# Designs tried in a protein design chat: VH-VL binders against q8mxu4. Part 22

Target 1, 107 residues: q8mxu4
Amino acid sequence: MCDRDDCASIASRCTGETIICAFVESITPPKIRDKTGTYELKCPFAEGFTMEIGDLFLFHFVFDGSSEKCTRLTPIPKMLAMVYEKLLKDLRKAKKEGKMIISPTAN
Short names: E, the ipSAE of ESMFold2; O, the ipSAE of OpenDDE; V2, 0.75 times the mean of E and O plus 0.25 times the DockQ between their complexes.

## First folded at step 12 (VH-VL; framework fv_satralizumab)

Design n03 (at its last look DockQ between E and O 0.62; V2 from the best seeds 0.66)
Fold by ESMFold2, look of step 12:
Structure n03 (fold): chain C 107 residues (1-107), chain A 123 residues (1-123), chain B 107 residues (1-107)
Amino acid sequence: as target 1 above (107 residues)
Amino acid sequence: QVQLQESGPGLVKPSETLSLTCAVSGGSISSGYAWSWVRQPPGEGLEWIGFIYHSGSTNYNPSLQGRVTISRDNSKNTLYLQMNSLRAEDTAVYYCARDSGWYDFYSGYFDYWGEGTLVTVSS
Amino acid sequence: DIQMTQSPSSLSASVGDSVTITCQASQDIDNYLNWYQQKPGKAPELLIYYASNLETGVPSRFSGSGSGTDFTFTISSLEAEDAATYYCQQYDDLPLTFGQGTKVEIE
């Protein structure tokens, strides 16, 4: 719930929950893509969804040890792809600024 | 295995119009990817010219001052580049490439390239 | 336009050496940086995208790192076939721009 990832960063994930905004690249084998690259799912697409190549979703992943599960897909309008990309860039920048040093501005 | 092959005139005069083709095989130009043109003056670096998206929408390098038109013919699986008002500085090897753009979004890395074609602009 | 500056412009090294090339962007480009290899008379070939992801089939001696404005490309054990010119290229924003290239020669 707290984490947001991209196709590049999800490949190294082993634990936790995360959300990726990505286009469907292929269904067999199941692949998704965003601006950072492509990612082949280690699990099938969630059952009960109609998907086409080129559709945009938010993919919810849960990692239980080394096991990947795609537990939820939320369709979103394609026009929002750039909005999400911008928000993710801003989030990455904020995390980098927090990693440098977070000092209270003392009086 | 996607393959790209550029072709066109080798020698062109200043002020004339360049017309290049890029034949694509081993994949469809309508497959969701974008397609870019890139050029390289002899002995120099690379300059992006522009791309065409899956929908046919285009973006061009503003350094080319509106002289460029990129188009395609899906039935021939072929990309086209036209460049007007040629100058000596337009002498370069011209490449077409598959662009990482997808369904009209993103772009930016080129995973398949043509062999390139040299265009010389000379009086 | 985002300016990309490579260093060095050229280098000469022996088979087995470690080679490092740097690339600096004129503004924060996140990780949206690629590396290409170009051998004389041939088209460029993508080696690395999104700063550190190896393209399929690229030998593991090639690597990339960095984010923001400063990026590094490394060949860990130079082979004779690695004699080429290497280019960085950003894709954070249009127009797409390349570094000026680094020529690597085998002595």
Scores: ipSAE 0.702, ipTM 0.880, lowest interface PAE 1.1, mean pLDDT 89
Fold by OpenDDE, look of step 12:
Structure n03 (fold): chain C 107 residues (1-107), chain A 123 residues (1-123), chain B 107 residues (1-107)
Amino acid sequence: as target 1 above (107 residues)
Amino acid sequence: QVQLQESGPGLVKPSETLSLTCAVSGGSISSGYAWSWVRQPPGEGLEWIGFIYHSGSTNYNPSLQGRVTISRDNSKNTLYLQMNSLRAEDTAVYYCARDSGWYDFYSGYFDYWGEGTLVTVSS
Amino acid sequence: DIQMTQSPSSLSASVGDSVTITCQASQDIDNYLNWYQQKPGKAPELLIYYASNLETGVPSRFSGSGSGTDFTFTISSLEAEDAATYYCQQYDDLPLTFGQGTKVEIE
């Protein structure tokens, strides 16, 4: 299974979906940053969202093998950054152990 | 690109306090990044001292037993390290570095380093 | 604290050789491991972050792999300028800790 739940690994572009918790590093060009590094999004941020540098979001990405598609953007209070890091770490572990629940999105 | 330059007294007596500065250029110290201090005794390995987050919050290596204070001056774009009660074993090259931490989001790798400044603790 | 153990402590190789350094963590650190190069009289320089990501500007002959507790750093074809001490460093938990270093000498 491909590891795609962080900024550093997005570029691997395996198929499937993932959730990344990351900060906005820049708006133009659109860049996000987490504990693992920085990633420049291939598409601009969704229209209608008001975001600032330093804002924290959950990015739901779908990968088709060539690029990432952001299907959902969820703002997260910055104080919960470590909480979501832990959740994603637990999710990663569950994936490795084959303990994942069925995703609503078919891969 | 970001550049860091440490400066200090070079020689400090035992039990005295060490004060180091790190001048940052090519980037703002008040940016989202964290900033760390790392030291290296002559001929030995690297030891992380501590860092300061974007918010100004600090975290220190417990091995230093509360002897360390890291601070910054945004107006001067300068990072500071203070270490009390110096001992001979504190003799080392001291480095400042930009930390991968972003807006108080973790701390991890150091992508930019100063040249380091040697601090010798001797009577 | 998380202890990082590198091996070997030193090695000698010829130009063109492949060099491998290992780093073992005292506990599972996921992929939160970096590799640095330090040449004599110089500051460390980041080569690899997050186990396998090559820092911008770093030659492709450098690579990293591994996850969990066991990690590997490789120089595929050693060059004379690669004479240096190499360090691994974990950032899974505080305090940040380094391996003891591996000195690479060129024959």
Scores: ipSAE 0.637, ipTM 0.908, lowest interface PAE 0.9, mean pLDDT 91
ESMFold2 (binder alone), look of step 12: mean pLDDT 90; pTM 0.928

Design n04 (at its last look DockQ between E and O 0.48; V2 from the best seeds 0.51)
Fold by ESMFold2, look of step 12:
Structure n04 (fold): chain C 107 residues (1-107), chain A 123 residues (1-123), chain B 107 residues (1-107)
Amino acid sequence: as target 1 above (107 residues)
Amino acid sequence: QVQLQESGPGLVKPSETLSLTCAVSGGSISSGYAWSWVRQPPGEGLEWIGFIYYSGSTNYNPSLQGRVTISRDNSKNTLYLQMNSLRAEDTAVYYCARDSGWYDFYSGYFDYWGEGTLVTVSS
Amino acid sequence: DIQMTQSPSSLSASVGDSVTITCQASQDIDNYLNWYQQKPGKAPELLIYYASNRETGVPSRFSGSGSGTDFTFTISSLEAEDAATYYCQQYDNLPLTFGQGTKVEIE
């Protein structure tokens, strides 16, 4: 299953697949923006898409350790921006709360 | 680089309406960002007043009890603050700032600030 | 409204010292916390956004950490020009709210 990132967390990603919900900040150079900050893409936007500054997309990235690929862009209604932000916050909260549990009966 | 400059009367009377302007240069107020007003009573901390989004939609601090109107004129690259029913506790330095809000979503951090203008409410 | 409480309200330290300021939110704000520096007679200036990201041009001696309700701002080697008041500010929910400030003085 794909990971989920934001503009702040993707900057340190080196491997795997992830999805970011973000607005287009600029086309040249390609930059995206969310509540956490700005990220400049290391790859061009995927071919075949017409995009404008201020559009909201789900960006699908694949990292193979040496390169970043922008493999899919899914346009989404701007009203969903806050929903996706909330979902990522909830996912991260659940991961932090389950990160370490010491329980004798859990074996 | 973006620069902001507040201006308005330095001294106003209780019960009157404050009107401030914020002139923006080095960038456009219509280019996607939100714009906030923040105030600081002399020697005290900071209070967020409200913002105006890219579309013109606004949100205000409820603590100001509906006394505030934020507006803009894109052709003059200028933001406006009006505050009704002034009281002594409205004495403060008033700042305008570029807000991290983007295309009507998210608001939250202020990366460019004006120099501020002191408003004193006194009879 | 989310209340932000800073500690200490003031401190004095010598050039070269490491200083630490804490900020506590009245509820979980994830990482939606910023730090500003304000010198006397000047506007605040953004140093850190999203808990730990330095704004462009901010010296590396300034850092932030924490998540949830407890946040820390550190100046790793105090310089004379760092004498200022520092504010934390949350942006998880409206209204946007600031801590009461911490005044840092050079001894």
Scores: ipSAE 0.650, ipTM 0.871, lowest interface PAE 1.4, mean pLDDT 89
Fold by OpenDDE, look of step 12:
Structure n04 (fold): chain C 107 residues (1-107), chain A 123 residues (1-123), chain B 107 residues (1-107)
Amino acid sequence: as target 1 above (107 residues)
Amino acid sequence: QVQLQESGPGLVKPSETLSLTCAVSGGSISSGYAWSWVRQPPGEGLEWIGFIYYSGSTNYNPSLQGRVTISRDNSKNTLYLQMNSLRAEDTAVYYCARDSGWYDFYSGYFDYWGEGTLVTVSS
Amino acid sequence: DIQMTQSPSSLSASVGDSVTITCQASQDIDNYLNWYQQKPGKAPELLIYYASNRETGVPSRFSGSGSGTDFTFTISSLEAEDAATYYCQQYDNLPLTFGQGTKVEIE
């Protein structure tokens, strides 16, 4: 169970799916960061992806209670960072209020 | 680890301009972070002055009435604070700090601080 | 600007005591609140970020909680070295603003 969809929440190892908007802090080791903090990914970035430090992405994570799995990586123009941050915030709020389900496996 | 060190004149006369420097080591000011200035009058609380993003974009506290300019020199890995028209009320310890901001219109928490430098405004 | 109000402004406690400081925001700031410790003659030091996350190296006796407008900082078992002024700080919106501080003295 996750109350939020951000870097700080990843470490809680909640079950289900989440989408996090974050920028690449480092490639090796793989780290992402948002306004809630930094998280070092347990798995490296998917091969074939070209990314640089500072690039902004939507990270789709699946949690099994032990570790995160990045299933989808969507590049986001940096100029739209606030838009996506607000969108995700609204989605989190809606989820918390029971108005919508972000993922079929989300609690 | 990141280290910051402020330096300044110590004493400034009223109406003059304050110039401070912040030498950064252990990390590049052009790599993925924002950098803020914060001040603290003697015996008082903390006031955020403004920040500069690694891209060079800046944001300032409106309370400073446009008197502040924050700049940087990447080649020297140094930050600068300039404040015009100093008043007695500007007497404070001035800190530079690494800011968690990750885009140029956002600032966050300060995980590394300099030791601060006292600036006294007096005739 | 978002106003941050801390309570109390000062307190005295003995070693081993539990100390609680509160911070109230003038508007909903989600979890975007940090806590700093400032010892006499020293720069502030980050203890808690994003309401409840301990900074690396921060002892477990320090904790933060809360969301929205009401936040709490707790020292579960006060030590002599904890004598300091503590500040809350919001980063939900610019300009960044701090609470007025809480001075903790050891009896």
Scores: ipSAE 0.392, ipTM 0.850, lowest interface PAE 1.4, mean pLDDT 89
ESMFold2 (binder alone), look of step 12: mean pLDDT 90; pTM 0.935

Design n05 (at its last look DockQ between E and O 0.50; V2 from the best seeds 0.00; counts 0 for: pae E 8.2 > 2)
Fold by ESMFold2, look of step 12:
Structure n05 (fold): chain C 107 residues (1-107), chain A 123 residues (1-123), chain B 107 residues (1-107)
Amino acid sequence: as target 1 above (107 residues)
Amino acid sequence: QVQLQESGPGLVKPSETLSLTCAVSGGSISSSYAWSWVRQPPGEGLEWIGFIYHSGSTNYNPSLQGRVTISRDNSKNTLYLQMNSLRAEDTAVYYCARDSGWYDFYSGYFDYWGEGTLVTVSS
Amino acid sequence: DIQMTQSPSSLSASVGDSVTITCQASEDIDNYLNWYQQKPGKAPELLIYYASNLETGVPSRFSGSGSGTDFTFTISSLEAEDAATYYCQQYDNLPLTFGQGTKVEIE
């Protein structure tokens, strides 16, 4: 239920885990952007990251029914943005069809 | 508010090269967005031509068989389309448009369009 | 290349009617589907992105739904200014492709 992995649909996410490949659009307020739209984060990230507007990350979200938690942040070189977008799209299609599940960070 | 305006020759001959200009105002073409050209033959549907990304890299519709170059001049805030080896079927209204992607990541939906410019290819 | 087929090619309806246009993709495109309106002599204008998201400033009488290969676009109460040609467009894979268009006329 509510199982989406992009900026346009994450507000309807109810439970489980998902990963979004997105750019940092704003730090205050914290916003991320991908090809589907912009999403304002509802949780702070764990400390220990250097983050600037325009940086590309994999954002790992965990949802517990009504709240979100940003548990992991994996930096990605911007020159690989289209490679990651295609990889995540292919993984979403495989998961939707029940074929396999693979971690995007194992790229 | 971003605005786009195409300009170029209205009439060109077969086998020649088309050169179009897209002037952008109300925003910078060197910002994080990507920019595209789309064409529409009279009375027909729309055909995507290609993107130019924030970095200046490009991606083209293979159906145009390598005849297209998209470029930009950031100092003039202007996009360009060059299409060589023109044929009668290249007669169309040509549009420039902004893709709502970010940096070298395209989204594939176009939130701002120019007015379009008609190009007729005839002897 | 992903082929997009719209139906009907044209329709006529009265002010106040509800009209529906369909768009079919040749393969599963998830929700990566946009709808544009083009009035005579004008450029296309984005109405809906990601199958169902209404672009800012677009009247609420316009809506979209569907996923996978079958999509619908609905005008819930047709107005005179809605006389136009409507296009669907997929953005799941390059090259980007458009439907052939549906001309909506007012009776």
Scores: ipSAE 0.017, ipTM 0.677, lowest interface PAE 8.2, mean pLDDT 82
Fold by OpenDDE, look of step 12:
Structure n05 (fold): chain C 107 residues (1-107), chain A 123 residues (1-123), chain B 107 residues (1-107)
Amino acid sequence: as target 1 above (107 residues)
Amino acid sequence: QVQLQESGPGLVKPSETLSLTCAVSGGSISSSYAWSWVRQPPGEGLEWIGFIYHSGSTNYNPSLQGRVTISRDNSKNTLYLQMNSLRAEDTAVYYCARDSGWYDFYSGYFDYWGEGTLVTVSS
Amino acid sequence: DIQMTQSPSSLSASVGDSVTITCQASEDIDNYLNWYQQKPGKAPELLIYYASNLETGVPSRFSGSGSGTDFTFTISSLEAEDAATYYCQQYDNLPLTFGQGTKVEIE
């Protein structure tokens, strides 16, 4: 499992799954942005999903070694952005320390 | 590409107020980015002063003791820095920079800098 | 405030040499660290962001690594134009803080 869960690291992500909390920077092309930078998604956003620039989402990505696949989008109130940033930071720390349970889809 | 250019009085007397401007081109000051001021005393390191978010909300370095105000004029595409009660220690090159902060969310790295403007505080 | 301590404060090296600068944070800043180059009489220039990401247009001889509290900046093969002062900067928490700088001189 890769160490980072953020926009800057998506391009170099190893196989597995991750959750990234990021803002929608652009719809076409689809771009997301977080504290680490911007990433242009390889796949467009799900059809029929109402999304606006500036919206905050949890992106559940699955990596197969070639590209990312967004399997789930969870809208997050913007006011909770810092809360989720901290949450994900704590999650990363817990993973490094081996304190996390194994995900059902973990490689 | 984004370009920034600082301008100021060059010389300010102690206890007076410093007013600096930063003209931004190649990008909108009202964009989703944040904009910061950073200063550097001669021969010394860098000190972050503060930034202004997309919404106009600001954050300042506590070390400046509430002496700083950062503002912007969207119509002029200009960033401003005001610092009160200047002292000799405030002598520095002042830089404006584009901050990676986005949509009122955090601050980060500075990818574009102005050339800086020297401000000397002397009687 | 988070204190950033760079080592060494200055160094001299020859063209072609490998140069390494370290930066230590007073607390865990994850990977939220940037490196800047400042040449005499010029503004700082971003080289590395988020610990290891090379800024667009920056030569590949520059690199960054590390996480948590200990970070490293490396110039793999020093060039004459690399004479400058280098700064690390954290953005894990406000206020943003810089290292004291490392002056690199070329012999």
Scores: ipSAE 0.528, ipTM 0.889, lowest interface PAE 1.4, mean pLDDT 91
ESMFold2 (binder alone), look of step 12: mean pLDDT 90; pTM 0.933

Design n06 (at its last look DockQ between E and O 0.58; V2 from the best seeds 0.00; counts 0 for: pae E 3.0 > 2)
Fold by OpenDDE, look of step 12:
Structure n06 (fold): chain C 107 residues (1-107), chain A 123 residues (1-123), chain B 107 residues (1-107)
Amino acid sequence: as target 1 above (107 residues)
Amino acid sequence: QVQLQESGPGLVKPSETLSLTCAVSGGSISSGYAWSWVRQPPGEGLEWIGFIYHSGSTNYNPSLQGRVTISRDNSKNTLYLQMNSLRAEDTAVYYCARDTGWYDFYTGYFDYWGEGTLVTVSS
Amino acid sequence: DIQMTQSPSSLSASVGDSVTITCQASQDIDNYLNWYQQKPGKAPELLIYYASNLETGVPSRFSGSGSGTDFTFTISSLEAEDAATYYCQQYDNLPLTFGQGTKVEIE
């Protein structure tokens, strides 16, 4: 199971799924950003989805070893950014400690 | 690429107020980054002073005891540092730097630095 | 505040040598640690961000590793131009704090 769930680590992500909380930095090209860095998505944002620069989302990514696929977008109020940062940090810690179940798609 | 250039008086008397400017080029100070001031006393390590987000929100190092004000002028693409009640121990090279923090929520790393400006506090 | 402790405070090595610097945080900072290089009379320059990510344009002989409280910075093969002081810096929590620095001299 991959250790990190953030923009800086997306490019080196192993197979499986992850959730990343990040801001939309750019629409075209599609770029997201968190406190670890910026990542340009390989696939554009879903058609018909209203998204603006600066919006905060949970990105549910599935990795097949070649590229990321965003399977779900969850808009998050910006004021809760730090809450979700902590939540994901705690989740990562729990996973490292073996306190979380492994995703069915994770290696 | 982003470039930063500090400027200041060079010499300040004790108890007076320090005013520094940081001219930013190659990028807008309102483009979604944070902008920090960091100082380094001669022969010593680095101390973070504070930063200002693109929104105008600021955060300061508590060690400076409220003596610091960071501001910006978007029209001039310039950052400012004001420090009151200067002491001899405030003698340092002062750097401005771009912080990758964004939207008042995240801190980041400093990916671009100015050359720094020496400020000497002496009577 | 989070204290960052670097070791050693100074070292001397020859060109071609491998150099290792450690940084210890007073609390768990996840991977939110950066490494900077500062040459004499110059401003610091970012080398590594988020514990192990090499900044664009930085030679591959520089690397970083670690997580939690213990971090390592390595120069695999020292070059003459690498004479400098190196700093670690945490950005997990405010205030941002730096290590005291490690001066690398070349024999």
Scores: ipSAE 0.697, ipTM 0.915, lowest interface PAE 0.8, mean pLDDT 91
Fold by ESMFold2, look of step 12:
Structure n06 (fold): chain C 107 residues (1-107), chain A 123 residues (1-123), chain B 107 residues (1-107)
Amino acid sequence: as target 1 above (107 residues)
Amino acid sequence: QVQLQESGPGLVKPSETLSLTCAVSGGSISSGYAWSWVRQPPGEGLEWIGFIYHSGSTNYNPSLQGRVTISRDNSKNTLYLQMNSLRAEDTAVYYCARDTGWYDFYTGYFDYWGEGTLVTVSS
Amino acid sequence: DIQMTQSPSSLSASVGDSVTITCQASQDIDNYLNWYQQKPGKAPELLIYYASNLETGVPSRFSGSGSGTDFTFTISSLEAEDAATYYCQQYDNLPLTFGQGTKVEIE
C-alpha cells in the first residue's frame, strides 16, 4: 500500500509512492504547505491539472530514486484539512509501528 | 520583504480601552496567512493574545478573559487590536506578527514580526 | 494549556563554546515546536520550526532536536552576535504558549 508523508517528511523521500495532503501555496514556483512546513515541488504537473492558490489536495507522488512525479490530484474540502492532517499522521505512525491503519484517501 | 509596524497611544489609564493598529507592507493581509498579536511585559516573557485568519475568523487566548477583539481592514492592509478593561498588568510591548496558519487552518510559527509598541497602563 | 519549561534560565559562555538549551512540554506536542531569538530592544526572530527545520537565512550553527515532550536547541560554536534571549514555543494546540526564555551572555 502507498505510504503517507507530510511537507517535512517528503523532502527526504527517495523511492516509492506516497500521499500528502496540502494546500497550494504558490504556482510559480510550485509550492505546497501543511502544518509541518512548505515543500517546493521538483516536478512539473502533467497537462490538464487545475490547481489554484489556496486549493487543498491529496497529492499522489511517485519517486524512482532520481525523479519526482505527481501522478494524481484529489481535491478535498478545505473544512477537512485538520481531519486529513491527523489521519495521514496517524496512518504514517501506524504503518511504521503496526498500531493502526487509518485510510486518508479521498474518493 | 513583508514588514509590520504597530502604532498606538503609548499611555492609557486603567479601565480604558486600548486600540492598536498594525500596518502591513510588502505583502497582503488578505493572503492565505493568519495574523497574530503577542505581548511581552517589560523584562518578562512572551504571551500570545490571539489571531485572525484569512476569512476573518478569530481565536483568542482565554487568559485574557474575553477582553480582546482582533479585526482588520483589507483596503488599508491594516490589522487592529482592541483590549478593554485595562489593568496595570496589561503594561507590555505589543507585537503584531504573521502567523503561518493557512486558509483558516493550522496554527503556525511567526515568521515576520513588527518592531513592537510599548503600552503603559497607569493611574 | 500546554506549559513550556526552559532550562537553564540563563547561561554565560565564551565565543567558540557549544551551548545547549532544553525545553520541556507538559504534554506530547509531537514536533510542533519552534525556537526564537530575541536581542535587547528587538522583536523575536524565528530560527527553527517543526523542532529541527532551520528558517531561511539562519546560520547552520543553530540546530534543534527532540520530539514529544523533550526538545533541545544547540549553538555549535557560539559567536558574539548570539548574545540574546531564546524562546521555545509550541504550536500543537491553542493557546499558543512560549517557554520563559533563556538568556545567553558572552563572557
Scores: ipSAE 0.380, ipTM 0.813, lowest interface PAE 3.0, mean pLDDT 86
ESMFold2 (binder alone), look of step 12: mean pLDDT 91; pTM 0.935

